VH-VL binders against Cytochrome c-type protein SHP (shp). Designs and how they scored, part 23

Target 1, 112 residues: Cytochrome c-type protein SHP (shp), of Cereibacter sphaeroides (p81238)
Amino acid sequence: GDTSPAQLIAGYEAAAGAPADAERGRALFLSTQTGGKPDTPSCTTCHGADVTRAGQTRTGKEIAPLAPSATPDRFTDSARVEKWLGRNCNSVIGRDCTPGEKADLLAWLAAQ
Short names: E, the ipSAE of ESMFold2; O, the ipSAE of OpenDDE; V2, 0.75 times the mean of E and O plus 0.25 times the DockQ between their complexes.

## First folded at step 11 (VH-VL; framework fv_rolinsatamab)

Design i2 (from h4 with heavy chain S104G; at its last look DockQ between E and O 0.91; V2 from the best seeds 0.00; counts 0 for: pae E 2.9 > 2)
Fold by OpenDDE, look of step 11:
Structure i2 (fold): chain C 112 residues (1-112), chain A 120 residues (1-120), chain B 107 residues (1-107)
Amino acid sequence: as target 1 above (112 residues)
Amino acid sequence: EVQLVQSGAEVKKPGSSVKVSCKASGYTFTSYYMHWVRQAPGQGLEWIGEINPKSGRTYYNQKFKDRATLTVDKSTSTAYMELSSLRSEDTAVYYCARGGYSSGWYFDYWGQGTLVTVSS
Amino acid sequence: DIQMTQSPSSVSASVGDRVTITCKASQGISSYVAWYQQKPGKSPKLLIYAASTLQSGVPSRFSDSGSGTDFTLTISSLQPEDFATYFCQQYYRYPLTFGGGTKVEIK
């Protein structure tokens, strides 16, 4: 890939103008949202609460664990990560994530 | 009912410090960020900083990072803002304000404000 | 820092009038703007956030629009209790910043 979790986080922090807060990222990941699609109320809907384990799409397709500790090539492609965040933030939250929210999410995920 | 109750007005000399308290109730204290915002007489609003009451993590407006200190006491659900090296320009009403935790850095509940007057 | 340029600084209006307040961001901030109402001697009150989401208890005569750099708060029919100062705030980037405020006064 063209990047790393640390590099991505740093980029999002720079865009946000503030350091990432992994705890806030955790809260966002685990939260139940009402602004997105009804069938995806949470990031955990597909990925599970334990991101070191495999997840599953709404159609039953397996998703590799989000945690870099379990899936080393996670968050190593900048374009792929941005596309993923764009899709999933809109599905769950109903809008694009701010740079800060992206930083927070990745900070938490990278620590798992 | 969510309530943020702040400490009373303060009159301070230049160079001194002030510590304002904000007692939260009606919600889980550690599930929301606490922010501090000030408003000089007849002027707009200025963001000072935020604190994650759960972790104690803080982030400050660069303008105040060397003089402001945000803390919390989880046992009493109380947030504190201390501002040192006070100047006349620090005269303002200081507000604590509840912010989003998972997302949304806007403020849905505010304290009643604490007037801090700095004069020689 | 992101500057929020709010206009007008003041506006005189009558009950029943349509009132429009504008905020212009110094850079693109998507739709991450909140609006507040403040009455003399009181703390700000959240009106709208997250792209036209009314805070609980806020009358439907309040609405907002805009994306990118230009944002508008509209009061469709001004009521007596709406005379106050209004502020916009961006939460796209730190530090969080506010507009200068717009005082809505009785004509």
Scores: ipSAE 0.815, ipTM 0.936, lowest interface PAE 0.5, mean pLDDT 96
Fold by ESMFold2, look of step 11:
Structure i2 (fold): chain C 112 residues (1-112), chain A 120 residues (1-120), chain B 107 residues (1-107)
Amino acid sequence: as target 1 above (112 residues)
Amino acid sequence: EVQLVQSGAEVKKPGSSVKVSCKASGYTFTSYYMHWVRQAPGQGLEWIGEINPKSGRTYYNQKFKDRATLTVDKSTSTAYMELSSLRSEDTAVYYCARGGYSSGWYFDYWGQGTLVTVSS
Amino acid sequence: DIQMTQSPSSVSASVGDRVTITCKASQGISSYVAWYQQKPGKSPKLLIYAASTLQSGVPSRFSDSGSGTDFTLTISSLQPEDFATYFCQQYYRYPLTFGGGTKVEIK
């Protein structure tokens, strides 16, 4: 793709004005939210708590693991990453994620 | 019930240091970021920095130029803010404030504030 | 740093009036604004966050609007207990910054 995980994270850190906290990103991914759609209260609703395993859509279609250890080309396409963030943040939280939230999430996921 | 209880008011001379404590109760201490914010007389609110109480990760407003140090003691659920090389313009009420851990950097609970007066 | 410019600095209004407070960011911050109320001698209290979400226990007469750079807090029908100073805060990027405050005085 057009980028690398390190380049994406650096870009979000620059937009946020601070280094990422991967542990905070993990907490966001695992959290249960009420601000978004009722049928997607967490990123784990579709992706599961173990990001090295396949997830599934609400209709049961398989989603490849998010972890680069299991799906090596994860986070190498900036347009796909922005689309994934947009869908998940809005569905789960009910808003776009801030640059800092994006940096945190990617810092954690990319290390998996 | 969530409570943040801060140490009492302090009077300091220029060039000295102050350390303000913030005892948290009513929630899991390591599940929320702790922030520090000050309010000088006649001025607005100013963010000092944040600490992740689980990992100890800190990030500071650059205005404080290595003068601020944020720490936690997990065993007592207490956060600390130390400000060194005090100047008269550091006279302010200092607040600890609980922020989102996983999302949102706005502050849902605040300590009662600690007045620090720097007089020469 | 993103500067948050609040206006007016003070307002005096009657019970029942609609009061508006404006906050302008020095650059685009999408919708990442929170609003706080601070009564004399007390610490700030969160009113609104995350694109118009009211904090638990906040009366529905409080609302906000705006995106980009221009944001407004509205009190639709001013009550005597709304005497306070109000602050906006951006959380789009670090450092987190606040407006200068607006003191609301009730006639």
Scores: ipSAE 0.451, ipTM 0.842, lowest interface PAE 2.9, mean pLDDT 89
ESMFold2 (binder alone), look of step 11: mean pLDDT 91; pTM 0.943

Design i3 (from h4 with heavy chain G99E; at its last look DockQ between E and O 0.80; V2 from the best seeds 0.00; counts 0 for: pae E 7.3 > 2)
Fold by ESMFold2, look of step 11:
Parts: sequence; C-alpha cells; structure tokens
Structure i3 (fold): chain C 112 residues (1-112), chain A 120 residues (1-120), chain B 107 residues (1-107)
Amino acid sequence: as target 1 above (112 residues)
Amino acid sequence: EVQLVQSGAEVKKPGSSVKVSCKASGYTFTSYYMHWVRQAPGQGLEWIGEINPKSGRTYYNQKFKDRATLTVDKSTSTAYMELSSLRSEDTAVYYCAREGYSSSWYFDYWGQGTLVTVSS
Amino acid sequence: DIQMTQSPSSVSASVGDRVTITCKASQGISSYVAWYQQKPGKSPKLLIYAASTLQSGVPSRFSDSGSGTDFTLTISSLQPEDFATYFCQQYYRYPLTFGGGTKVEIK
C-alpha cells in the first residue's frame, strides 16, 4: 500500500496532539459499548479478543486476523484503514472515533 | 456505588509541595483512567492530566508537566496528584475525576474536591 | 490548544423559560463535546456526552445540539433545581479544555 502502520499512527498522533497509548487502544478494543448498534456492542463481537485469530462478520463470513503478525499487510492502505475505523467505530460506539482513539487503536493493533 | 473520596483541605506556603489523594471504590480501579482537574476560586475548570491506573502511564497538560506528578497505588485503589513549587495562583479546588465509559475522555464521577490554599 | 468560548456568562430567567447556552470551539471538533452542571459548593455533574447522550438520571428537558465548532445546551423548561453553572468540555484533542461557564440564575 500507500502507507505504513508507523506513518498512520504518526498522522493520528499529530491530529490528537499527543503520543498514542496502546494500552488505551487495547481497552477500547475490548470494551463493551452502548452507543452503537445493539448487535455489535464491542469490536470483539466480530474480531474476537485474540486479534491473531480470524473473526467473523455478524452474518458469519470470515474476517482475516487484524494482527499484522498473522496478516502482514494490515494497516498499509490508508483507505482500507479509514474504512475499517469508520465501520467499527460507528457500529460499536455510534460515532466516528477521535484522532486520539484512532492513534491508540492502531498503536495497539499494529504491535500485535 | 462509585465513590471517589479525596483527602482534606491543605494550607501551604509558596515553594512547597502538596500531595492530594483520591480513594476509589465501587468499581474496578484499573479499568478506568483517572484525571485531575482544578478550579481556582470564581473561575472555570482546568485539566491537569491523566493516569492509566493499570500501567501507571501518564499524560499532562503542558502547563503542569514540570510540576505535577500523578501516581496510583493499585493495592489501595488510590490515585495521587502531587504539585510542586506552589505559587499563590495554584490556590484552587483540586478534583479527581473518573473517565466515563472505556476510553471516553469525559468524566462521569468526580471526587468531592480538595481545597489547596497557597499563602504566605 | 482548543479554546472553548462559552456564552452568555450569565443569564437570569424565570421558572418555565427556555434557556440556551452556547459553546464555540476555536477549531472543528466534530461532535466531541460534553456538558456539566455545577451547583455552588459541589463538584461538577455530567449531563450530556457522546453525541447528545443524556447521562443516567438527567431530565429530558436537557438537550444539546451542534457539530463542528458551534454547540448549544438547551433547558426546555427551566426548573428551580436548575440554578447552577453550566460548562462545556471538548474531548477531541489534548489538552482537554472547558468553556468558561454560564451561570443560570432563576428570578
């Protein structure tokens, strides 16, 4: 792709005005939320708690693991990453993620 | 249910330090970021910084970075804020505030406040 | 830093009046604003967060609106217990910043 995990994280950090916090990203990923769709209360609903393993859509279709250790091309395409963030944040939280949330999520996921 | 109980009021001299405690109960302490916010008399609110109680990771408002220290004691579910080199303009009510819903950056529960008065 | 400019600084109104409080951000912050109520001698209380979600136990007469830079808190029918100072907070970017507050006084 057109980018790297490091470049994406740096861009979101600049927009947030702070370094990413991977632990905050992990907490957000694992959390249960009430603001989004009832059938997707957490990112783990589709992706599971272990991001090195395949997930499933709500219709049962397989999702490749989010972790770059298992799917090496993760987070190397800026359009794909924005699509993932948009779908997951809106489905789970009910809104777009802030730049800080994006930085935190990517910092954690990219290290997996 | 959720309760944040802060240490009592302090009167301090310029140049000294103060350490305010915030004892949390009614929830899993390490699952929610803790923030510190102050309010000078008759003024608005000013964010000091945050701490992740699980890792101890901190981030500070640049205004306070060289003087504020946030810590936690996980075994007692207690957060601490220390402010050094006190000046009269540091006179304020200091609040601990729990970040609402995971990674939310808004504050759903607040301590009762600790008045710190800095005077000669 | 993102400056939150709140207006008016105070308002005097009668029970039953509609009260509107405005908060303006110095740059676009999408919808990342929260609103707090603070009664004299008390700590702040969260009213609204996460894109117009009312905190549990907050009466439905409280609502907010806006996105981008302009945000409004509305009390549709002012009650005696609504005497307090209200302030907005942006959580789009560090450092977290608050508006200067609006004191609502019931005549």
Scores: ipSAE 0.058, ipTM 0.751, lowest interface PAE 7.3, mean pLDDT 88
Fold by OpenDDE, look of step 11:
Structure i3 (fold): chain C 112 residues (1-112), chain A 120 residues (1-120), chain B 107 residues (1-107)
Amino acid sequence: as target 1 above (112 residues)
Amino acid sequence: EVQLVQSGAEVKKPGSSVKVSCKASGYTFTSYYMHWVRQAPGQGLEWIGEINPKSGRTYYNQKFKDRATLTVDKSTSTAYMELSSLRSEDTAVYYCAREGYSSSWYFDYWGQGTLVTVSS
Amino acid sequence: DIQMTQSPSSVSASVGDRVTITCKASQGISSYVAWYQQKPGKSPKLLIYAASTLQSGVPSRFSDSGSGTDFTLTISSLQPEDFATYFCQQYYRYPLTFGGGTKVEIK
């Protein structure tokens, strides 16, 4: 990959103008949202609450664990991460994530 | 019903400090960030900083980082904002404001405000 | 810091009028703008956030639009209780910043 979780977080922090907050990231990841797609009310809908475990798409396709501790190559491709955040933030929240939200999410995920 | 009730008006001399309180009720205090915003007479709003009541983590507007101190008392669900080295320019109504849901930095509930007057 | 330039600073209008308030951000902030209403001697009240989401209890005559740098709050038909000062706020980047406010006055 062209990047790392730490590098991505640093970039998002710079864009947000604030340090990442893993607690906010956790809260966002586990939250139930009403602004996104009806069948994806939470990040946990597909990835589960334990991100060290495999998840599953709405169509039944298995997803590798999000946690870098379980999937080392997670968050090592900057373009892929942006696409992933773009798609999933819109699916769950109903909008793009702010740089701060991206920083917070990755900070929490990288710590798992 | 969510309520934020702030302490009463203060009159301070330049160089002194003021500590404003904000008692929260009607929700889980530690589940929402608390922010502080001020408004000088006849002017707009200025963000001071935020605090996570659960962890005590703070982040400040650079303008206030050396003079403002945000704290909380979880046992009483009360947030505090202390501003030191007061100047006449610090005369304003100070608000505590709860951060809205979804980790977005807007404010869904506000205290009634506390007027702090700094004059010699 | 991101500056939010709000215009006009004041507007005189009558009941039933369409009122438009604009905020311009000094840089692109996507759609991360909130709008507040403030009446004299009172604290700000949240009206709209998160891409045109009305806060609970806010009448449908309030709406917003815009993305990038230009944002607009619209009151489709001004009511007596709408005479107040309105503020925009960006929450794209720290430090959080507000517009200068627009006072909607009785014509």
Scores: ipSAE 0.309, ipTM 0.814, lowest interface PAE 1.4, mean pLDDT 94
ESMFold2 (binder alone), look of step 11: mean pLDDT 92; pTM 0.943

Design i4 (from h4 with heavy chain G99D G100K; at its last look DockQ between E and O 0.72; V2 from the best seeds 0.00; counts 0 for: pae E 5.1 > 2)
Fold by OpenDDE, look of step 11:
Structure i4 (fold): chain C 112 residues (1-112), chain A 120 residues (1-120), chain B 107 residues (1-107)
Amino acid sequence: as target 1 above (112 residues)
Amino acid sequence: EVQLVQSGAEVKKPGSSVKVSCKASGYTFTSYYMHWVRQAPGQGLEWIGEINPKSGRTYYNQKFKDRATLTVDKSTSTAYMELSSLRSEDTAVYYCARDKYSSSWYFDYWGQGTLVTVSS
Amino acid sequence: DIQMTQSPSSVSASVGDRVTITCKASQGISSYVAWYQQKPGKSPKLLIYAASTLQSGVPSRFSDSGSGTDFTLTISSLQPEDFATYFCQQYYRYPLTFGGGTKVEIK
């Protein structure tokens, strides 16, 4: 990959103008949203609450664990991460995530 | 019903400090970030900083970083803002405001405001 | 810091009028703008946030639009209770910043 979790977080922090807040990231990840697609009310809908375990898409396809501790190559490709956040934020929240939200999410995920 | 009730008006001398309180009720205090915003007479709003009542984590507007201190008392669901080295320019109504979204920063509930007047 | 330049600073209008308030951000902030109403001696009240979402209890005559740097709050038909000062706020990045406000006055 062309990057690392730490590098990605640093970039998003710079864009956000503030350090990442893993607790905010956790809250967002675990929250139930009403602004996105009805069948994806939460990040946990597909990834589960325990991100060290495998998840599953709405079509039943397995997703590797999000936590870098379980999937070392997670968050090592900048373009893929940005694409993932773009898609999932819109699916769950109904909009793009702010740089701060991206920083917060990755900070929490990287700590798992 | 969510309520944020702030302490009363203050009159301070330049160089002194002021500590404003904001008592929260009607919701789980530790589940929402608390922000502080001020408004000088006849002017716009200025963000001071935020605090996570659960962890005590704070983040400040750089303008106030060296003079503002945000704290909370979880046992009383009360947030505090202390501003030191007061100047006449600090004369304003100070508001506590609850962050509506766990990760987005806009404010759905506000305290009634506390007027702080700094004059010699 | 991101500056939010709000215009006009004041506007005189009559009941039933369409009122438009603009905020311009000093840089691209996507659509991360909130709008508040403030009446004299009172604290700000949240009106709109997160992609044109009305806060609970806010009348449908209030709406917003815009993305990038230009944002607009519209009151389609001004009511007596709408005479107040309105503020925009960006939450794209820290520090959070507000517009200078627009006072909607009776003509």
Scores: ipSAE 0.680, ipTM 0.899, lowest interface PAE 0.7, mean pLDDT 95
Fold by ESMFold2, look of step 11:
Structure i4 (fold): chain C 112 residues (1-112), chain A 120 residues (1-120), chain B 107 residues (1-107)
Amino acid sequence: as target 1 above (112 residues)
Amino acid sequence: EVQLVQSGAEVKKPGSSVKVSCKASGYTFTSYYMHWVRQAPGQGLEWIGEINPKSGRTYYNQKFKDRATLTVDKSTSTAYMELSSLRSEDTAVYYCARDKYSSSWYFDYWGQGTLVTVSS
Amino acid sequence: DIQMTQSPSSVSASVGDRVTITCKASQGISSYVAWYQQKPGKSPKLLIYAASTLQSGVPSRFSDSGSGTDFTLTISSLQPEDFATYFCQQYYRYPLTFGGGTKVEIK
């Protein structure tokens, strides 16, 4: 695509006003939330805790691993990344993610 | 039940330091970022910074970067805020506050506050 | 830093009145505003977060609206327990910043 993981993270860091914190991103990804849909309380509901392995939608469709180590073209298409963030943040948290949340999540995921 | 219990009020002289404690209970201390916020008399709330209790990683409001130090003691589930080179304008109530969803920027539990008075 | 300008600084109102409190951000912050209530001698209490989600135990007479730079908190029918100071907070970017507060008091 039109971007790289480093470029995406840098853009979100600038919008957030702080460097990304990958550990905060990991904590968010693994966390249980109550603000979104009841049947998706965590990003791990569909993606699992090990992002190098395939996930599954609530209807049983396979989701390719999020980790670039397993799916090399992850985080290279800005439109796809924004779509994934929008879907997951709204389903799990019940709102769009802030720039800081996006920076943190990508910093962690891109290193996997 | 989640509780954040802070140390008692302090009176300090200009140029000294203060260290406020915040003991957490009722949840997994290392799973939630802790924040510090102050409220000066007749003023609004002012964010000081945050700490990840698991790693000790911090991020500060630039205004306090050179004078504030946030730390934790995992063995006692206690967060600390130290403010050095105190001035009269540092007179305020200091609060610890917990992220609602482990790493969100809005706070569902607050300590009772610690009044720090700086007088010459 | 994003300045949050809150108005009015004080509202004098009667039980049953509709009260609106306004926060204006110095730049666009989408909908990333939380609202807190603070009663005298107490720490702040979260009322609303995550794009109009009420915190558990907060009555439905509290609501918010807005996007971009202009935000409002509305109490549809003021109750005796609602006399307090209210703060908005942006969480769009660091540093986190709060409005100056609006004291809601009896007429």
Scores: ipSAE 0.189, ipTM 0.790, lowest interface PAE 5.1, mean pLDDT 89
ESMFold2 (binder alone), look of step 11: mean pLDDT 93; pTM 0.953

Design i5 (from h4 with light chain A50D; at its last look DockQ between E and O 0.82; V2 from the best seeds 0.00; counts 0 for: pae E 2.03 > 2)
Fold by ESMFold2, look of step 11:
Structure i5 (fold): chain C 112 residues (1-112), chain A 120 residues (1-120), chain B 107 residues (1-107)
Amino acid sequence: as target 1 above (112 residues)
Amino acid sequence: EVQLVQSGAEVKKPGSSVKVSCKASGYTFTSYYMHWVRQAPGQGLEWIGEINPKSGRTYYNQKFKDRATLTVDKSTSTAYMELSSLRSEDTAVYYCARGGYSSSWYFDYWGQGTLVTVSS
Amino acid sequence: DIQMTQSPSSVSASVGDRVTITCKASQGISSYVAWYQQKPGKSPKLLIYDASTLQSGVPSRFSDSGSGTDFTLTISSLQPEDFATYFCQQYYRYPLTFGGGTKVEIK
């Protein structure tokens, strides 16, 4: 698509006002949250803890690995990334992610 | 129970430095960001900066970036804030405050505060 | 930097009153506001985060509302333990910034 992982991360860092922390992004991805939907308490509910492996939807359909090492075109389409962030942040956390959360998540995921 | 216990009050002369400690207990120290916030007498709250105790990553309010230094000692679960080149305007209560990795931008537990008085 | 302007600076109220505190952000911050209570000589205590989520142990008489630039904390029926200073805090972007505080006093 229209962008690269590095370009997306830089944009979210600019919006947040600070460089990303990939370790914080990892912690957020693996965390159990209470603010979202009961059947999706974590990003790992559908994606698993190992993002180099395929995930599954709640109905059992396969989701391609999130890691660019396994799915090279991950994070190259800005509209798709915003849609993924919007859906997952609201389902798991119960709100949109802040610019800093987006920067952190992408910084970690893009390095996988 | 989560506890953040800070070092005692300090009286300092202008131009000197102060180092405030914050000993954490009741949780995994490296799993949560630590922030420092100050409050001048009768005033509001001012964010100084943050540290990721796991990696040592810091980020500072640019107002303080040349004078503030945040560090941790993982072996004692203790965070430190050092403020150099003290001025009378730095007289305040200094708090450590814990954020979470997944929600690190607001503060769920606070230390009791350390009064730093800068007086000629 | 995002300035948070809090009003009123103080409120004199009686037990049982409904108290409303307002914060206004200098730019749009969606709903990324937290609220804190601070009693004299004590450290701040988190009340509300993630827009409208009450921190554990916070009574349901506390609520907030708002999005964009205008945010409100409401205490539906003031209790004796609620006399304190209240602060809003934005976490949309760095640096993290607070409102100037609202002191809720006994009438």
Scores: ipSAE 0.584, ipTM 0.881, lowest interface PAE 2.0, mean pLDDT 91
Fold by OpenDDE, look of step 11:
Structure i5 (fold): chain C 112 residues (1-112), chain A 120 residues (1-120), chain B 107 residues (1-107)
Amino acid sequence: as target 1 above (112 residues)
Amino acid sequence: EVQLVQSGAEVKKPGSSVKVSCKASGYTFTSYYMHWVRQAPGQGLEWIGEINPKSGRTYYNQKFKDRATLTVDKSTSTAYMELSSLRSEDTAVYYCARGGYSSSWYFDYWGQGTLVTVSS
Amino acid sequence: DIQMTQSPSSVSASVGDRVTITCKASQGISSYVAWYQQKPGKSPKLLIYDASTLQSGVPSRFSDSGSGTDFTLTISSLQPEDFATYFCQQYYRYPLTFGGGTKVEIK
């Protein structure tokens, strides 16, 4: 890949103008949202609450663990991460994630 | 019902410090960020900083970084803002405002405000 | 810092009028804008966030449009209780910043 979790977080922090807050990221990841698609009320809907374990799409397809500790190549491709965040933030929250939200999410995920 | 109740008006001399309190009720205190915003007479709103009541993590507007201190007392669901080295320009109504925990860096509930007057 | 330039600073209007308030951001901020209403001696009240979502209890005569740098708050038919000062706020980037405010007063 062209990047790393740390590099991505740093970039998002720079864009946000503030350090990442992993606890805020955790809260966002685990939260139930009403602004997105009805069948994806949470990041945990597909990835589960334990991101070191495999998840599953709404169609039943297995997803590799989201945590870099379990899937080392996670968050190593900048374009792929942006696409992933774009799709999933809209599905769950109903809008794009702010740079701060991206930083917070990755900070928490990278710590798992 | 969500309520944020702030301490009373303050009159301070230049160079002194003021500490404003904000007691939260009607919701889980540690599940929302607490922000502080001030408004000088007849002027707009200025963001001071935020605190995560659960972790105690703070982040400040650079303008206030060296003079403002945000704290919380989880046992009483109370947030505090202390501003030191007061100047006449610090005369304003100071608000605590509830922000989102997971997201929502906008403010859905506000305290009634605390007037801080700095004069010699 | 992201500057939010709000216009007009004041507007005189009558009950039933359509009122439009604009905020321009100094850079692209997507849709991360909130709008507040403030009456004299009172705290700001949240009206709209994410540039499209009405806060619970806010009348449908309030609406927001825009993305990127230009945002507009519209009151379709001004009511007596709507005379107040309105503020925009961005939360795309820290520090969080507000517009200068628009006072909607009786003509």
Scores: ipSAE 0.845, ipTM 0.940, lowest interface PAE 0.5, mean pLDDT 96
ESMFold2 (binder alone), look of step 11: mean pLDDT 92; pTM 0.946
ESMFold2, look of step 12: ipSAE 0.569; ipTM 0.877
ESMFold2 (binder alone), look of step 12: mean pLDDT 92; pTM 0.946
OpenDDE, look of step 12: ipSAE 0.837; ipTM 0.938

